# VHH binders against o26223, part 31

Target 1, 191 residues: o26223
Amino acid sequence: MKLLWTSQHIKVTVHIDGKVSKMDVLEAIKTRRSIRKYQDREVPEELIDKILDAAMCGPSAVDERPWHFIVVRNREMLEKIPEVHPYGAMVKDAPVAIIVCCDSSLEKIPGFWVQDCSIASQNILLAAHSLGLGAVWTGVYPLEDRVEGIRRLFSIPEHVIPFSVIPLGYPAENPGTRDLFDPDRIHLEKW

## First folded at step 1 (VHH)

Design e59 (framework vhh_gefurulimab)
Fold by ESMFold2-Fast, scan of step 1:
Structure e59 (fold): chain B 191 residues (1-191), chain A 125 residues (1-125)
Amino acid sequence: as target 1 above (191 residues)
Amino acid sequence: EVQLVESGGGLVKPGGSLRLSCAASGFTFSTYAAAWFRQAPGKEREFVSAIYSGGSTTYADSVKGRFTISRDNAKNSLYLQMNSLRAEDTAVYYCAAKDTWSGEFRLSPSDYNYWGQGTLVTVSS
């Protein structure tokens, strides 16, 4: 399935225990947590499409938008990710994972693709949370062994760099929320 | 290669104090988040305190106001100052370090790349 609507026509509504709710953007940012335990429950393609649309709405350097995404639902492939990513053990238990990639042929400014793909990864985490799903960002770049392992596993071309692996699903854990506001990191007018 | 070695454990009376140390080697400690976990007999490892590479700290509710975590990056060392100790603080205390590229920092044992062997703290009269 492909997204046929422009992002401006896509409305997201969170379904929690069968009830429809709208999540405020500040609440989504403040309550999102990394989730590593997932229910044995399929994530509908419609939700993945909404998440990927949100990922592509991120700002990028000189609007280069170098991101490409691989959606992995195949259980055998998900089970192989921990073999090339030592801290991705939870991926094998997720119903789906998104691999965020940079197509270097789309890069207009050297090095800014890292920021572009970081922004896309964060949007995936926030969008998943807003849709009642849990997700976690597992790092690939800049660890050379993980980059090459993931590239080989998913037949990624040499001009494409795998950046992150984000497993997601309906959460089977609730780690609670954190209060991280630190006013000592805010400086008025000068350092 | 990679090593975390705890020291400073021992027997102390309720209300007493202990200072735990953890010496890191074989990796760039200063770029890692570090934490203390503890495990009482018959229980799972539980979070005690963490310090991020930038110096920000967080504490389990059970130890807030009594324990202080700190680090010395020049010495590749992590510390835990434990004051007003209680019988329920009796446990093996573990030093742990987190790879910042393994995703968001969490307060679970499974979030950590490297672990020490532990140091026993017994609070008893």
Scores: ipSAE 0.000, ipTM 0.108, lowest interface PAE 17.8, mean pLDDT 83

Design e6 (framework vhh_gefurulimab)
Fold by ESMFold2-Fast, scan of step 1:
Structure e6 (fold): chain B 191 residues (1-191), chain A 125 residues (1-125)
Amino acid sequence: as target 1 above (191 residues)
Amino acid sequence: EVQLVESGGGLVKPGGSLRLSCAASGRTFSSYAAAWFRQAPGKEREFVSAINSGGSTTYADSVKGRFTISRDNAKNSLYLQMNSLRAEDTAVYYCAAQPDYYLESGFTDAEYDYWGQGTLVTVSS
């Protein structure tokens, strides 16, 4: 997280030369898909910084903002993630992954950190999509073996809980758009 | 975390039909991908069919057009409708499940952590 923290806190803003496609909020939400196949292309640090900025803008219970992020680009480390998360094979093929963590020392209301970190994770997925990248949320918490394995692999302190691992990159697949609206799940006034 | 219980196996003549069911316990089955695998006497376990959490299906070439996989998330159930059964379909059929986000392809048995006990299907005269 320290590399991205340093980038986020520089006095001079870093700009990229590329153009970013416009996408309205509803379009982004409705067209975002889990992407598990990535091009052999590096994701610029400027895009990661934008994604993490968006992640930290989510609502948080009593404004506790307990999230911390680990950005993993090292190929050896990415290749070790499937050993802890056995079916997260797509992570080893991604150019970068973000590990969303909760610093329990920042928690003000018991239990709400799960919701806070879920919101941060979803914002990462939406921001990545809006920037032309693909990503997928791979579950860590509450699976104890995966929590412990990720903690050991990335030297995460005992008061910090790894919540999700999100590989991302330029997409090498297009699964299309899903029509998920189900009016039978909507009840007016009462069940 | 799901537990799987299979039913519907039995003896059937060639050309007949049989429907297998797999009941999942727990509230999370709807987020799981599920698959059917089979193991014939003296052979390795082989892929039959898979369905992901979104309802997309995949079939082994040997069963395509004859078998249909389906799911009912409200009933936490997975089904395999088997038509035009052949002697070579004789096997123990296994239901398998895995959270969709853990799967690489969905048709390799090593990808699945949760398995049923198996149900025997015998196709003979």
Scores: ipSAE 0.000, ipTM 0.121, lowest interface PAE 17.0, mean pLDDT 83

Design e60 (framework vhh_gefurulimab)
Fold by ESMFold2-Fast, scan of step 1:
Structure e60 (fold): chain B 191 residues (1-191), chain A 125 residues (1-125)
Amino acid sequence: as target 1 above (191 residues)
Amino acid sequence: EVQLVESGGGLVKPGGSLRLSCAASGFTFSTYAAAWFRQAPGKEREFVSAIYSGGSTTYADSVKGRFTISRDNAKNSLYLQMNSLRAEDTAVYYCAATSDLWYEGRSHAEEYDYWGQGTLVTVSS
């Protein structure tokens, strides 16, 4: 895609090799895959900023927007995440990770922060994919050991709940595509 | 604690069929990812097929259309139906599983936490 005029409402995707390409929303959703192997290559701050902008654009119950984000680039910190997250081994090999958190003091409707933070997490995955990066959602909440491990590791206050850890980077794997459409899960008019 | 036990391997003629089974204990297949891997003599361990918590499946290109992965949640068992077998399918077949709750597209051996001992499949005349 080429632009003659650029405004805050115009966005352009960037491929991993610096090439610019356009991806339709449906294509992005259908082709996004969990990526757990990353190139030894730095992710520019500008791309992280775009991803976090997208994360905050999701719908939120009563517009509570309880999400906070921790961006982790420090190698020593990334290498400690697998110690408190059993299935986060790939995080130590990622150039960067985003920790999605809920500030419970911002919650207006009990329990809906889980949906809000899930939406933010998925937007991070889709935005990363659209920018030529790979990412994976590693679950933290509601597993108490992981919640407390991540909290202690990143000095997260008690009223803030770490929800997910999303490592991301330039992909070093290309997992195959899947056809997940199941018409038996679609009911017309009634169950 | 967690154990996976394969069975069903054996000698089969080219063009024949064989069904492998994997019984799990201390673990349930319905909510986790499970896979079949194989290793032929002198070769690296190769991905064959996976089934994910939602029932979606993935196959290696070399087995697509010939092999079918399935599970029986009531029996807590994983299966691999192998049809139109070829000499190059000769290998030790391994059952693998992971208890990670958020799992999509895992096809690498290092991404699976639990492994069986393997069952030998020999395709020869």
Scores: ipSAE 0.000, ipTM 0.266, lowest interface PAE 11.1, mean pLDDT 83

Design e61 (framework vhh_gefurulimab)
Fold by ESMFold2-Fast, scan of step 1:
Structure e61 (fold): chain B 191 residues (1-191), chain A 124 residues (1-124)
Amino acid sequence: as target 1 above (191 residues)
Amino acid sequence: EVQLVESGGGLVKPGGSLRLSCAASGFTFSTYAAAWFRQAPGKEREFVSAIYSGGSTTYADSVKGRFTISRDNAKNSLYLQMNSLRAEDTAVYYCAAHERYGSWDTIPSSYDYWGQGTLVTVSS
């Protein structure tokens, strides 16, 4: 019982060359799965802070970094997300969700904010996984009805575009692994 | 309280087979990912194989196709079936477990629970 509810801590290892490694990055990328079922456990604020720090470390076109984040813990608000996002039913069962937004006033190169916010969203998923949490990316942009629904629900200004809703929590499911490597998609030197 | 106890190690000739067992106690084994690591004389501990709580497996390239990891949650046990053994497989084999659902790790420091190890010697 107690062992089931104990947070997994990141362990730091010092290598012979003096470098410090917290985890195997390739393993995190390869084992991350979309998690849609969550334990009835609160996610500590310090873990959310670590996840958001990681989200902001992604590369951004011309260093525009247009991302803003809304952290939603309020149960009543989480329960309203499925009303404006039909494939976001799992959000109501999550202890917390992060809404990734683009502040268009920070955009320096047209259209690249989509890539910027995609990078931030993926970093949230990987960081959550590395900390023992499960998460799933639910799409908002470019679906106009979802964009406006989320905007109204969270009082998002018109110059800010909600991009994704990412519920997260301690996992209550184990979907297993995937073998996705396809050498036929790799072309050497030319197509 | 939490214990992992390995057994099944021994001396075997090249090309032979051996089955290692690991008995878990003091925790809910079925919810844990579990792994086998090995340490050869004069070398650091290296990853061999892991199995998720749901049964999905992964293997180090050096053992892929020769070793098979499995678990029996009703018996709180982890196994490593080793076939086509080579001199290079000589090492102390360790059982390890960590709590994370749907996850495994290749880094020894990521595991909270370890057995004491069992020696496997492959020689003619």
Scores: ipSAE 0.000, ipTM 0.107, lowest interface PAE 18.1, mean pLDDT 82

Design e62 (framework vhh_gefurulimab)
Fold by ESMFold2-Fast, scan of step 1:
Structure e62 (fold): chain B 191 residues (1-191), chain A 125 residues (1-125)
Amino acid sequence: as target 1 above (191 residues)
Amino acid sequence: EVQLVESGGGLVKPGGSLRLSCAASGFTFSTYAAAWFRQAPGKEREFVSAIYSGGSTTYADSVKGRFTISRDNAKNSLYLQMNSLRAEDTAVYYCAAQDSGFWERTYSPDAYDYWGQGTLVTVSS
């Protein structure tokens, strides 16, 4: 027998470029898609601040919060990212990118910074989506060539590890939603 | 020795402006979250505004749209630009810094380890 589960919806209202939209958390998670095509529009600093605040609200192992962020709006710098990141071609067309970094001097538990920075990266993607923006996570760590390339390009110190590059902007594509629910991956009580 | 030293307080008429400064020394200010709190006579310390190490800002509802917090890490300094001042803004303003860089208790005075001695702001005719 299948059980139906219902929960109280938490509604979020966001002011986006003069418009107000509502999206609950489950809808945001289920409808977020990687966006690689952007409108030729500036993203207001206030939206970037909201996204970064959300990024820092993620859980962190022993509350170490090792994340640092570089906000890149300079067109020349954005155009250089594909030179050190082969799958980052879309970054040159984005109005802004966020580089998620780990400051290893803030690490309290070895290795958990990867999970911490993954959480921060996902929160950036969800926050951007909830604000009417599109974004995509382009991987940097653990690919040594990309880590070194991004470090050199942005003068990142040796004790700081660039983790991801996330271009974002107003979406110029609208991919359909995906139905990814697979009950065969759910095991009750034991494997 | 860790120090936070506020300056820029004074007497101003309603509708006027003031800019507060806070000079930090004795620690790596750039990695710290920093905040302004205020305390009016006979009241508890209340949150005014905070700025995280990454530059994101947050404001109390009572000051949003009127006050702007900023930092200059090269100068180890924190600022509060106060516009459209009201009599209710009269208080001693305190600069505070949080050693973890970021906590879910940003709005709570007890989350901050380092405090300045305060600067008085009086808004009256």
Scores: ipSAE 0.000, ipTM 0.090, lowest interface PAE 18.7, mean pLDDT 83

Design e63 (framework vhh_gefurulimab)
Fold by ESMFold2-Fast, scan of step 1:
Structure e63 (fold): chain B 191 residues (1-191), chain A 124 residues (1-124)
Amino acid sequence: as target 1 above (191 residues)
Amino acid sequence: EVQLVESGGGLVKPGGSLRLSCAASGFTFSTYAAAWFRQAPGKEREFVSAIYSGGSTTYADSVKGRFTISRDNAKNSLYLQMNSLRAEDTAVYYCAAYETGSRWLDSPKEYEYWGQGTLVTVSS
């Protein structure tokens, strides 16, 4: 028995004749929006594990895969994040947040961990969206005060760098999709 | 449609080696986490080893350093190399697969797909 299915507060995305909604990749990319308003609903552990699996599937420089993740569900801890992260006010209203971190002991090539953790963060956003959840990337690195604030709040060791805080939950807002295609940014054959 | 078929079980002497294989069909094996479990007579099914879709591995303390789990996604296959076998390793060995990564991969309840099992007997 999965524990996520025994809670009265767990809302699953399978609810219409047992069918699960699925997006193709392009649809997911084009319709994903930053979501900062969440329903008062638990996110099942199985969905978080699916999202983290997707996060770890990103390409990584020299295959170093330096990412580590902290899953935060504790309400008191979520409520303290805005104190150390001024643009993270929405985190206190989310049922869960994922902190993407770099373990510098796993770094094989200097500096590329930023790109690695960016890819992991984006995969979290896309995976969450594909599963019917909303999320937003709130930046931590390279802002030293935020890095140190988050490190102290979550007892992160000195060799580990907190990169982003991503609150997620079932969306309570629908901002619609954006038409962002700009042909002026595409150059054929040469600049 | 979905099937996992184990092979390679047999009788082996203590200290010997054996390699188990598991052939997957009917699903995209490469995106699944996969594991080996075993069940000795009169006991519950216990975790042996798991491998995530990305290749990271976990082992039960009882087999760590002796067993090696591996996968070949091109062949839709899972393997367990068993070295330094002991009498207490005698069991039916099952392969199992789960759609996504999970920190609960040592729990049999997580797994969607199971093989029929292959018997390994370690005896003089």
Scores: ipSAE 0.000, ipTM 0.207, lowest interface PAE 15.1, mean pLDDT 84

Design e64 (framework vhh_gefurulimab)
Fold by ESMFold2-Fast, scan of step 1:
Structure e64 (fold): chain B 191 residues (1-191), chain A 125 residues (1-125)
Amino acid sequence: as target 1 above (191 residues)
Amino acid sequence: EVQLVESGGGLVKPGGSLRLSCAASGFTFSTYAAAWFRQAPGKEREFVSAIYSGGSTTYADSVKGRFTISRDNAKNSLYLQMNSLRAEDTAVYYCAAPRDWSGTEYLSSGDYDYWGQGTLVTVSS
């Protein structure tokens, strides 16, 4: 049986530098790409605040909201991240990075913090894209060496787990769009 | 000149409700987090609740389920709806705003540079 889909768009109003623009939510989701090359431009504090607000608006298990965020703008610290994260070389070239962390003391249901922090990370990526920025999710948890490396570098307490490092900036690349829709992965009524 | 002005404090009976307001001026309120702190006699200033620019909220354990923080960016205003008030909630309540993000969670008084004058809430029979 062939599954037929209709195209539908939901518009979201965003505020950028005091100006209002409309962005389609589905467009944002479908056109967001991992960006690893950044312009040599600072990201304004107001945009980081908006991104972090969006990150905290994600759903979490029993509303536990276990996420904490470290905003890194110090160039020397950004340059040290690749030393503890082998595939994070692009972080040193970014004007800013956000480290998404889990405070295990806020966890109400064991294990769901991974999903909670994944949602926060994705919201950062989507919010950055909607504001004209580019970002990429670099994995930290569950790789023990990366977790401990990031913990030591940023003086993160023992009960807090660094989950992801997300460098962001104004994009210096345009990788284009992808067509990822695969109807073979959709099953009707039963497997 | 950045200013935060609280209002709505007063005397209430245990179990009662109050709504505090904070009027912000002199900065782009909509782009910043804002918070309520309180200070009871003989105690240090403690965190009550914070709200981020887009509406995400954080509460101290002592007030969860009883207090609700909200904001109206069009009116440059911050609110605290206080329900089921207890004698232990008696304090001077302060509205606060940070100067910049600085990588903090806005949960400590040290994270805030701008403070209102305070409004007294007294819960007694």
Scores: ipSAE 0.000, ipTM 0.087, lowest interface PAE 20.4, mean pLDDT 82

Design e65 (framework vhh_gefurulimab)
Fold by ESMFold2-Fast, scan of step 1:
Structure e65 (fold): chain B 191 residues (1-191), chain A 125 residues (1-125)
Amino acid sequence: as target 1 above (191 residues)
Amino acid sequence: EVQLVESGGGLVKPGGSLRLSCAASGFTFSTYAAAWFRQAPGKEREFVSAIYSGGSTTYADSVKGRFTISRDNAKNSLYLQMNSLRAEDTAVYYCAAVGESRWYDTSLPEQYDYWGQGTLVTVSS
């Protein structure tokens, strides 16, 4: 066969049904910003599914994968979140929010679920950004009043710990990007 | 050399008003998110209000409609206009700043890179 035949690009039949990001991984990491202003537009279920798939791809201690997710689209429920999470005011204006939870019955190594759920939360933020959405991580754990407030509001059982509330939507703000590289925080060989 | 300096605290009667100021130096303030926190005696620091590098604002439910946060990047300054003050607003008020890309929860003090020394606000008749 001639080399010219091998230079053809073949389109893959399987493709993302929703919006496909053109963003490189490093670009996504460096340009992701917390977004707290959202357009009055619904986020398709297909994009939420892609975001949650990415969330579950994070590494976890001894592969315990203790995360569970609550997807909240109900306007009345979104409007109640700021009442139990005093600094989550932007959540009521978002078209959807994801509550990241830990099922403590799945925990194999004590305490590592916090790292597992942090990784899942960050993957949600990066995946949302890569799909043209904006999101922000609002903290629940380890603040006991917020944990219990969110638990009561969403009927979360006692063995499950709400970790974070992440509102997301199409962004209605465009914060600039920053160069945050600080070589003084890098130590070679020793402190 | 990084510094945040609060001013404007004092004694005020219930229903009164105060304007707090925070002067930033030693960093590019305009690219940072900034916030006000407060701490009452025997309590942990609690979030009051934040203003993002893009100008968007957020408020704790307890201060919504009464407090207004603003910034002046040309003067490297952050402000908090406090109206309709209550006894429960009595606290030391702190200015804080954070690089926004590392900032995932406005309410957590540990998210903030820089802190001022605080200014006391006493609301008492």
Scores: ipSAE 0.000, ipTM 0.128, lowest interface PAE 16.2, mean pLDDT 83

Design e66 (framework vhh_gefurulimab)
Fold by ESMFold2-Fast, scan of step 1:
Structure e66 (fold): chain B 191 residues (1-191), chain A 123 residues (1-123)
Amino acid sequence: as target 1 above (191 residues)
Amino acid sequence: EVQLVESGGGLVKPGGSLRLSCAASGFTFSTYAAAWFRQAPGKEREFVSAIYSGGSTTYADSVKGRFTISRDNAKNSLYLQMNSLRAEDTAVYYCAALTDRGWSEYKSPSDYWGQGTLVTVSS
């Protein structure tokens, strides 16, 4: 029987939309963990596109949306990141990394781009988690040596500021459950 | 109160061995990724090795095959076995408990860091 021929020519469905996440928003927020160990598996381009779409949906000060993203899949380039980011050793073991950048020419209100890029970075982490991936935010800004190192490595223009490097992949670690709710940090009506 | 205390540093000859220990109080290592970093004079802290909550390990290329990271959950302790030591391994060694909100950054308030232990390799 020619089952492979029949399924390939008649019933093969390319899932452009991918699988819908079954995790609700609160579950995603509460169960997201920093993942620093990845399986030796490629992340489909479709999932990266979904993550970046989610990243751009964050709120931004006066709707300035100053973020730009560099997607790094090239193994040689990933292996060079630890040379300019001393705590980024795990990046070389990831199948892909996203560099979140601020285009300062898009800034409408001074200083708020840090908040904008922080929001975009967190959305990348949450979206990755909701899609079955693991990721970790490695800090670049405001550490001048890391900012300039990443800028030179990826040919980033002077008016663009690299903010964070986020390696991601299928997780090879499973952190346990945490309960971080602390009612002593909640003040009613006044401090 | 959260505290990490490193020990086991000292003066050793090239080719020698040292075992560093890190004792945790106020939390448990088994729920965190735990790591060793080092800092030589005039340089930023660099990654040495990590052990993740699932038990997998990773090493900086400069120490692969020479250093071994391990954890004893019953003693709430992290270890670094350092073999075939070289002059370039001379540094202050720090242990860190990397929370799921930590970024492996120097002086990150989200991470628990020890005070460090000095390792000097000299002939």
Scores: ipSAE 0.007, ipTM 0.326, lowest interface PAE 9.7, mean pLDDT 82

Design e67 (framework vhh_gefurulimab)
Fold by ESMFold2-Fast, scan of step 1:
Structure e67 (fold): chain B 191 residues (1-191), chain A 125 residues (1-125)
Amino acid sequence: as target 1 above (191 residues)
Amino acid sequence: EVQLVESGGGLVKPGGSLRLSCAASGFTFSTYAAAWFRQAPGKEREFVSAIYSGGSTTYADSVKGRFTISRDNAKNSLYLQMNSLRAEDTAVYYCAADQTWGRSFEYTSEHYDYWGQGTLVTVSS
């Protein structure tokens, strides 16, 4: 039960006594990289709670907040994700994955749930990075085979749409920086 | 069913030029990002260049300014114009295609759905 899980996390919320690098928002945005190799270390519940709190703080169209999250720690379930998601091969080696979902019954205006869930997914990536973790966004929606594969694997009801699968862990790789600023994509006053 | 077929490889002198082509079939090429990778003798496969479905490009530092990637969606084709070729460019060149919706847009070999068989480029006198 998700309700039971949520109650357990609230009751066991503990401050993590650990070394976390202090990082400005702009630094976090500029230095976040996709991480696909993870250490064989558990991610504490308290860090997942912080990440999910950040995920739910994103802006949402008409404040519909249609997101739901499945936290997957079970090794057998993580090992099955690559069978239905070709780009999810790294998930089997991650200690945990978050599946971002849209509950269509919470949608107030058609179509904006995609942007809502994209914002939640990006917040997960940034929050993970700020806490010393690595993560990667693997796409599910709108690829119908992946949507149905993930739905079936996690018993997701028909009114709920799996949007992304995000494996997380302590990074076992350190990719270099990227220079992505392109002034040709900036138009002043008109196109 | 799905195929990527490279052509245009061959022997070229240092400072010369070659144009590689990749013909795609069995999928909607226009919606995929496409890339060139190469594998030099005794080395791991490395990224060369990529082009998004919308036409935006990226290049490895080793080839930036010398190579130009392009695509022709009407012909389901990917191209790599290689100028100022060096001995270090000697490799088997592979084209690859990737469906990038919802991804981080990082280009590593593990990301690509479809691969060609490769075409050999030899740069020597």
Scores: ipSAE 0.000, ipTM 0.109, lowest interface PAE 17.5, mean pLDDT 81

Design e68 (framework vhh_gefurulimab)
Fold by ESMFold2-Fast, scan of step 1:
Structure e68 (fold): chain B 191 residues (1-191), chain A 124 residues (1-124)
Amino acid sequence: as target 1 above (191 residues)
Amino acid sequence: EVQLVESGGGLVKPGGSLRLSCAASGFTFSTYAAAWFRQAPGKEREFVSAIYSGGSTTYADSVKGRFTISRDNAKNSLYLQMNSLRAEDTAVYYCATEGRLYSDWSTPKDYDYWGQGTLVTVSS
């Protein structure tokens, strides 16, 4: 991947897998949708690398960067996720999933790891979308039964907290876009 | 019963290149972090390079820009391409895997499985 500044609107041209893709940041944010249906098609390792690089570029409280990632491609393991995550049924049909984790030993300020891992999760979703993939954030933390289920399934140590499970693939659905702008939630100068 | 077997070591002149290989049996690299470490005579094992199952990589400052780690999941193999070799690169090179995903990958204790090593000698 090569990044080029294309305009004063801070648009970048990304060359992916020999093809040119153009998407500015606002377009990516506005058009990203949760995707739960995937093509029967492998996601190249190169694209997962780019997604994980983006995930680690988020801001982090006092630069603690507590995130760790488990990349799951093993079909047997993907098929076991729905057993411990009731809203993760789509994961078994995805070619790959990323589990976002927090290593509590890296935490410098109590509680801010949740925000750090949320930022990493959103960056995964945006990066996947920019690369022509679909993904969905399935929540793990703070639901204790899901946290412990995922921990046991992937042999995650007790000081590491699984935060989210994000299946990814080439999209087999197109839900369109949403208009969520609500001016009543914007206050000028004071409440 | 995870087994790692390194190969590709040998004698090479300063400025030369070598490609190390690590073949895995009993598990697949696609689901684990893997790394290269090296150990010179009389010294502790030091970190060289690591690769996550997704392909993101990290390098020790001493080898950055000269060495490239890569993985071939179809062949269940890990590689280290070493360019612009220097006398101080002389060491036994070890393949390590089942890197704990919660670790920083830079210490030997972060890995559960190790190969026996392959000797790289950089000398005229």
Scores: ipSAE 0.000, ipTM 0.097, lowest interface PAE 17.8, mean pLDDT 82

